# Miniprotein binders against q9bqp7: the designs that were tried, part 21

Target 1, 240 residues: q9bqp7
Amino acid sequence: VPQNWFPIFNPERSDKPNASDPSVPLKIPLQRNVIPSVTRVLQQTMTKQQVFLLERWKQRMILELGEDGFKEYTSNVFLQGKRFHEALESILSPQETLKERDENLLKSGYIESVQHILKDVSGVRALESAVQHETLNYIGLLDCVAEYQGKLCVIDWKTSEKPKPFIQSTFDNPLQVVAYMGAMNHDTNYSFQVQCGLIVVAYKDGSPAHPHFMDAELCSQYWTKWLLRLEEYTEKKKNQ

## First folded at step 20 (miniprotein)

Design Lk11
Fold by ESMFold2, fold request of step 22:
Structure Lk11 (fold): chain B 240 residues (1-240), chain A 82 residues (1-82)
Amino acid sequence: as target 1 above (240 residues)
Amino acid sequence: SKIWVYVTITAPSPEELYEIVRRIMRLAWLHGGETIYVEIEGNRALILLTLPTEELAEKFAEEVRRLLEELGLRVTVTVERE
């Protein structure tokens, strides 16, 4: 249990649509680099069991591909993820940005994989937008805030070459989602809040993406875990 | 403190694999445990779990072995000693 509880939701905010909401999705620039990012916190607080599994995977890949082959593989995976996020931001942006898209970005199995999910996405409020939790002192860059099947969600897009049919297959993604949610709900750049999360895992071969919906109760459960990871990070930095 | 448990299984098909994984996760919950991570690779799965005590971890491991034996499938269950 966290030593100091802080709520994920802000009772002074609404998740309901507002007529004053911008017609263009919010894109807050990431500028405050003196406080830790969500991904940094998570990377620095992995359990030894999770580190062991990661190292085992790395060694298997190096044995198969060689050191240089593994470096090329990881670089290509990173680039594919970056291109996927660029394509999704372009697809979800207002009509005029569609005319400026690179056709090669739209020609991927990952984009095919998410088509059935995108049909259920509407009301985009934010894309590739910075969030900051001023009280808990962390920052992040969320992928998307939009309605999914009528529920306003923080949405995280992931690429994967392996099936992830269970939310437990997505590593720390649920913690990432709730950390962004908590930050956005307490960030003065945003006038609304979000109570649900969605993790969408897209596949290179175009197979249907797996959506992992997180209702408010599940988000609250993962929020407690996030607070523990943030406490662990803070304690480690005090001792360094 | 938490007791770490690793379960490795192979099933005849992905659909059967997913159902067996769900059953194992439910067994963990019934013993007060939590499923931490599930890796799927073809028809194989690795499940990383925590149980609240060594006694419950060993009872969970016995139940998982019994489940897979009844299905005629192989399983490896490792209870991590601290």
Scores: ipSAE 0.670, ipTM 0.891, lowest interface PAE 1.1, mean pLDDT 87

## First folded at step 21 (miniprotein)

Design Ll2
Fold by OpenDDE base, fold request of step 22:
Structure Ll2 (fold): chain B 240 residues (1-240), chain A 82 residues (1-82)
Amino acid sequence: as target 1 above (240 residues)
Amino acid sequence: SKIWVYVTITAPSPEELYEIVRRIMRLAMLHGGETIYVEIEGNRALILLTLPTEEEAEKFAEEVRRLLEELGLRVTVTVERE
């Protein structure tokens, strides 16, 4: 049991869209400060077994591509991910529909992959927006808050060259999603609450993306795990 | 302390692979365990899971081996001993 328990959901906030919600999605900039990001917490608290699997993958890739080839591959993956997120932001933003969409951004296999998911996405409330949990002292940048099949979700978009048909194939991504949810639900910059998460894994070849929906119960389970990771991080920093 | 277990499997098709992975994950839950990670590459899967005790880990390993043998599938189960 976490020593510092904090609820993921805020009982003082409603899940119902108020008619007064701005038509424009929120985009709060991430402030660079000493507060750890969700990503940093997760990276610093990986288990020995998780580290082993990642190192094994890395070594295999280096053997296949060489060291320079692996660096180039990593850079390309990062760039492709960035372009994918930019394209999604453009698609989901009501204002950018008026700007000449860079047609080159929209012709990616990843965008093709998520088309069937985008059909079920509506009511976009935030895009590439910073969240802060003041009490638990962490920050993050969430990809999207929108309705998926009529349920308000924190949506995290991921790119993969390998199939991820199970939520367990997404590594610590469920923890990232619930960390963003918990922060948003208690961030004063947000007037609403989210109870569901969605991880979407887009594929480079344009094959249908895998959606991993997280209901309130599953989110609560991962939230407990997130709190434990956060405590481990905090203890590790005190001992350094 | 948690006992870590690695399971690697190969199936004739992705669809069969996914079904077998689901069955293994269910078996882990029945033994009080948790699936931590699943890697899929073609017709191969790597499953990382935890079990509450060494005894449950060994029982789980035997059940998985038996299940896969009955199906004529290749499996490797590795139990990490502290």
Scores: ipSAE 0.827, ipTM 0.938, lowest interface PAE 0.5, mean pLDDT 92
Fold by ESMFold2, look of step 21:
Structure Ll2 (fold): chain B 240 residues (1-240), chain A 82 residues (1-82)
Amino acid sequence: as target 1 above (240 residues)
Amino acid sequence: SKIWVYVTITAPSPEELYEIVRRIMRLAMLHGGETIYVEIEGNRALILLTLPTEEEAEKFAEEVRRLLEELGLRVTVTVERE
């Protein structure tokens, strides 16, 4: 149980945007400041077991590819993830034309992989948009807020070369999603809130992406875990 | 505090692997545990779990070993105590 519990949902805020909200998705710019990002908090609060598993994976890859091969591999994976996010933002943005899109980004296995998910996505309200939790003092950059099968969700897009058929295969991604959700729900830049989350894992070979839907109850369970990670992070900074 | 448990399994196909992983995760829940991480690589899975007590972890581990042995499949269950 976190020492300083705080609710993920805001009872003073509607689930629906009001009628005067713009039709263009929000894109709040990320402000540089001293408060930590969600990803920084998660990276600095990994358990010994999580660190062990990551190091074991790294060493296995280095044995297979060599140190230089591993560096090239990780650089390429990072670049492909970045290109995937750029392509999705372009696809989901109503303001872009076909002439302004990078046609090479639209031709990828990852994009093919998510096509069946995109058919169920509508009502995009935010893309690549900053969130800040002023009370809990953290920031993030969420990928997308949209309806998935009629439920308004914070959606996080991930690339993977290995199957992630279980939400437990996504490591700390559920914590990322609920952290973004909690921040958005208490951020004055947003007039609405979300109660659901979605993690979508896309595959390089174009095989169907795995969606991991998180209803409000599941989000609340992960929110408690996020609060513990944030508390641990804060305690570590006090001992610095 | 909690007890960490690692389960490694190999199955003949991805469909069989995923079903076995679901059964192991369900079994963990019945013992008051939680699945923390599942790594899938080909026909092999690594499952990282926590159980609330050493007693429940030992019971879970024995039940997992029995399940996989009855299916004729390879399994390794490691209980980490600290």
Scores: ipSAE 0.681, ipTM 0.891, lowest interface PAE 1.1, mean pLDDT 88
Fold by OpenDDE base, fold request of step 22:
Structure Ll2 (fold): chain B 240 residues (1-240), chain A 82 residues (1-82)
Amino acid sequence: as target 1 above (240 residues)
Amino acid sequence: SKIWVYVTITAPSPEELYEIVRRIMRLAMLHGGETIYVEIEGNRALILLTLPTEEEAEKFAEEVRRLLEELGLRVTVTVERE
């Protein structure tokens, strides 16, 4: 049980979708400060077992590709992810934003993979927007806030070369999503609340993406786990 | 005091693999455990899970082995004893 419990949902904010779909998605810039990011917290609080699995994977990849090959692979994965997010931002941005869609960004297997998900996405409220939880003292950059099948969600877009048919295959991504939700729900820059999460795993080969929907109950469960990770991080930093 | 357990499975097809993974995950929950991570590579899965006690971990391991034996599938269960 977390020592410092804080609710994921803000009782002061209405769950009712504000009638006026904001015409323009929010894009709050991330300020680099002393406040830890969600990603940093998660990375520094991985279990020994999680670290072991990652190292095992890394070693196998190095054996297959060599050290330089692995570095190149890692760089390419990062670049592909970045391009995918840029493409999604372009797709999900209002049409009136004259940003010439780089047609080249749209020609990817990952974009093909998510087409069936995008059909169910509407009411985009935020894209690549910073969130801050002032009380719990963490920040993050969320990918998207939109309605998925009529439910307002924090949506996190992931790329994978491996099938991730289970939410447990997404590692700490559920924690990331709920961390963003909790921060957003208490960030004064946002006037609305989110109760659901969605992880979308896009595949390079264009095979249908796996959506992992998280309802309010599941989000609450992961929120407890997030709080524990945050406490662990805080304790580790005090001891350093 | 969580007991960490690794389960590796190979199945003839992805569909069969996913079904088996789901069953194993359910078994873990029945023993008061939690699935932490599932890695899928082709027809192979690696499941990382936790159990509350060594006793439950051993019972779980036996049940998983029995289940997979009945299906004629290969399984490796490793219980990490701190």
Scores: ipSAE 0.826, ipTM 0.938, lowest interface PAE 0.5, mean pLDDT 92
Fold by OpenDDE base, fold request of step 22:
Structure Ll2 (fold): chain B 240 residues (1-240), chain A 82 residues (1-82)
Amino acid sequence: as target 1 above (240 residues)
Amino acid sequence: SKIWVYVTITAPSPEELYEIVRRIMRLAMLHGGETIYVEIEGNRALILLTLPTEEEAEKFAEEVRRLLEELGLRVTVTVERE
């Protein structure tokens, strides 16, 4: 059990959209602070076994591609991910704010991959928006808050060249999602709360993306794990 | 302390692979364990699990081996001993 328990859900907030909610998705800028990001916390609190698996993967990739080839691969993966997020932001943004849609951004296998998911996405509340948990002292940048199949979700979009048919194939992504949820639910910049998460894994070849829906119960389970990771991070930093 | 277990499996098809992975994950849960990570590459899967005790890890390993042998599939189960 975490020593510093904090609830993921805020009982003072409603999950129902108030009629006064702006039609425009929130986009709060991330401020560079001494406050650790969710990603940083997760990266620095990986288990030895998780680190081992990642290093093993890296070594295999270097063996196959060479060191320079692996660097190029990593750079390309990063660029493709960035372009995919930019394309999604453009798609999910209100039409009136659409600057000239770079049609080239929309012509990707990743965008094709998520088309069936996008059909079930509506009511976009936030896009590329910063969240801060003031009490637990962490920050993050969430990809999207929207309704998926009628349920308000924190949506995290991922690109992969490998199939990820299980939520466990997404590594620490479930922890990232619930960390964003918990922060948003207690961030004063947001008037609403989220109780569900969604991880969408898009594929380069345009094959159907895998949606990993996280209900409130599953989110609560991962939230406990997140709190433990955060405590571990905090303890490590005190000892440095 | 948690006991870490690695399971590597190969199946004839992705669909069969996924079903086997699901069964292994369920078995881990029945032994009080948790699935930490699943890597899929082609028809091969690597599963990282935790079990509460060495005894449960050994029982789990035996059950997984038996299950896969009955299916005529290749399996490697490695129990990490601290």
Scores: ipSAE 0.828, ipTM 0.938, lowest interface PAE 0.5, mean pLDDT 92
Fold by ESMFold2, fold request of step 22:
Structure Ll2 (fold): chain B 240 residues (1-240), chain A 82 residues (1-82)
Amino acid sequence: as target 1 above (240 residues)
Amino acid sequence: SKIWVYVTITAPSPEELYEIVRRIMRLAMLHGGETIYVEIEGNRALILLTLPTEEEAEKFAEEVRRLLEELGLRVTVTVERE
């Protein structure tokens, strides 16, 4: 039970964006400031058990690839993720801009992997857009807000070389989604709110992506966990 | 305090593996526990869970071992003391 409870939803806000301006997705600029990002909070509040599992994985990879090989592997995975996000932003943007589309960016296993998910995505409201929770004092950069199978979702896109058929396989991604959701719902740059989340895991070999839908109840459960992580982070910074 | 439990399984196929993982997650819930993380690699799974007490964690561990033994499959269950 967090000491500083705060609701994930805003009762003063509508679930539906104004129909009078649905054409262009929002892209709120990320503001350089001192308040922590969602990803920083999560990275600095991992449990000893989570750290142990990650270090064990690192140890096995280093044994297999060597330290330099592991660094190259990690860099390549990061780059593939960035290219995937860039491709999705391009695909989901209704206005093709000066950003030149690289044919190779759109030809990847990851993009093939998500095709069946993209068929169910519509009504894009935000892409790569900053969110800030003024009361709880954190910021983030969400990937996408769009309808998935008729429900408006905060959507988080992930790449993976390993199967993630369970939401529990996505590590802290559910916390990331609800943190963005809560921030957006209380951010004055947004006139609407979102009650559902979606984590989409795309695969390098083009295998069908795994969608992990989060209804409002599940989002509320993960929101409680996010508040605990944020509380832990805040306490660590006081004691620095 | 929460009790951490690690379960490692190998199954004949990914589909059988996923079904077994789901069963283990349900068993954890029945003991008041929660599944924190599931790693899938080929036909192997690692499941990280929390249980509310050492007693429930040990009961859960024994039920998981019996489940996998009945299926003729290997399992390792480690209950963390902390």
Scores: ipSAE 0.686, ipTM 0.894, lowest interface PAE 1.1, mean pLDDT 88

Design Ll2
Fold by ESMFold2, fold request of step 22:
Formats: structure tokens, sequence, C-alpha cells
Structure Ll2 (fold): chain B 240 residues (1-240), chain A 82 residues (1-82)
């Protein structure tokens, strides 16, 4: 139980279904400052057990691939993820001039993997957009806000070479989603509120992506865990 | 405080593996625990969990071992003392 609890939803903000007319999705620029990012907080507050598992995985990979092979592997995974996010932003953007770039961006098995999910996505309201929680003082860059099967969601896109059939297989991604949600709901750059989340795991071989839907109750449960991680981070930084 | 538990299992098929993982997660909940992380690799799974006490962790571990023994499958359950 966090010592300094704060609500994820904003009661002063409209929670209207079928909100206003469509417009160009929001893309709030990320501002550099001393306020920690969601990913920074999560990276610095991993449990000893999670760090141990990560280090064991890293050592196994180095044993199999060698040090240089592992560095190349991680670089390629990062590049694939970056390309995937670029492709999704292009696909979800209402830009008519993207046909040539769309051809190059659509060469990925990851894009094939998410096609069945994209059929259920509509009403895009934000893409690659910065969020800031003014009271709790953290920032982030969310991937997408859109309707999924009629429910407005903060959507997080992930690439994976291994199956992720359970939300627990996505490690800290649910915390990332709710942190972005809480920040957006209390950020003056946004006039609307989001109560649901979605984590979409796409696969390199084109296999159907796994969606992990998070309703408001589940988001509230993960929000409590996020607040604990943020408290831990703040205490760590105070001592440094 | 909370007790960390690691479960490693291997099943004959992905469908059976996923069902066993779901059963283990339900057992953890019944003992007041929480599933923290699940890694799937082929027909193997690693499950990281927390339980509220050493007593509940040992009871959970015994139930998991019994479940997999009944299925004729190998399991490793490690209970970490904090």
Amino acid sequence: as target 1 above (240 residues)
Amino acid sequence: SKIWVYVTITAPSPEELYEIVRRIMRLAMLHGGETIYVEIEGNRALILLTLPTEEEAEKFAEEVRRLLEELGLRVTVTVERE
C-alpha cells in the first residue's frame, strides 16, 4: 500500500463515450527536464529477483552468441522495435502522402502479425505523444490512444520473438500503460480521459498478435503497484 | 514480508502448458499470492510468484508438486527465504 496514494482517474474530466468529431491525432512534444520518465523509474526499481533473472538470461545469451553476437542481437531487436513503431504511426496517421513509405514499412512480419488487431482499432486520438503527471512529477511518451473494440484505450505496442499469451508475460508493461494513463488523465494538454489499456504483442513470423486488454478495475490494481515503484524511485533519488 | 517462489515446468504441448500455468496461477491466488512474471519458451515455462508467508509458500509448493506428479510431469519449485 503506497503511503501517498493518488487516484488514476480524474473526476473533474469528462468521461463521455462517442466523444467529439475526429481530428488529427495529438502529438505532444516531449520536454526535457529533471522529471523522471516512466521507463527510467521502472528500470531503476526492478526487484532483486527480476534483476537476477535478467542477468541469468543475459549470461545464457552471451554463452550462446558470444559477447559481440549478443551486442549485435540486442541492437537488431532495438532497430526492429523502432521500425515497428514507425510503421504503426504511419498506418494510423491520416497522411495521404505515405504510400511509398508505407510499402517499405509494411515489409515486416510484425505488421502482418497485428493486422487483425488493427481492424478493431478506430478513433485515434493520440500517437507518440508526451504525457506529464503534474502532481506526481513524472513524464512519458505513450504509443497510441484509440478505441479498441469500442473502448478508448492507452495502447502499448510490443515486438516479441517469444509467445506472450499472459499479461504476466509482458513484465512491467502493464505498469507502463497505467503510468501513461494516470499522467494523461491529469495533463492539461489533454481534454479527455482514458480508463482502459491495451498491450499488443506482435511476432516477427507474422503469427497473430496477442492483445492484453486492461479494464478500469485491472488498471486501478496496477496503478497501486506503479505508485509503489514511483515511491521507491523517489526515496532512492533522495538518498543520492 | 513476502516470499518469492520460482516454478519451472515442461509440458507435452503449448496448449497443455498454458492450462497448467493458469492452474498454478489460480493456486497462488488461493494461498494469498500473486503471479509476478511468466516466461514461455517452447514447451517450458518459468513462473515467478510471491506468497505472503513461508507457511503459505510451502503449502503452495507442495500443491504444485502434487498437481504435476498427478499429470506425470516434471517440475522444479524453489522457495526463496528472504
Scores: ipSAE 0.658, ipTM 0.882, lowest interface PAE 1.1, mean pLDDT 87

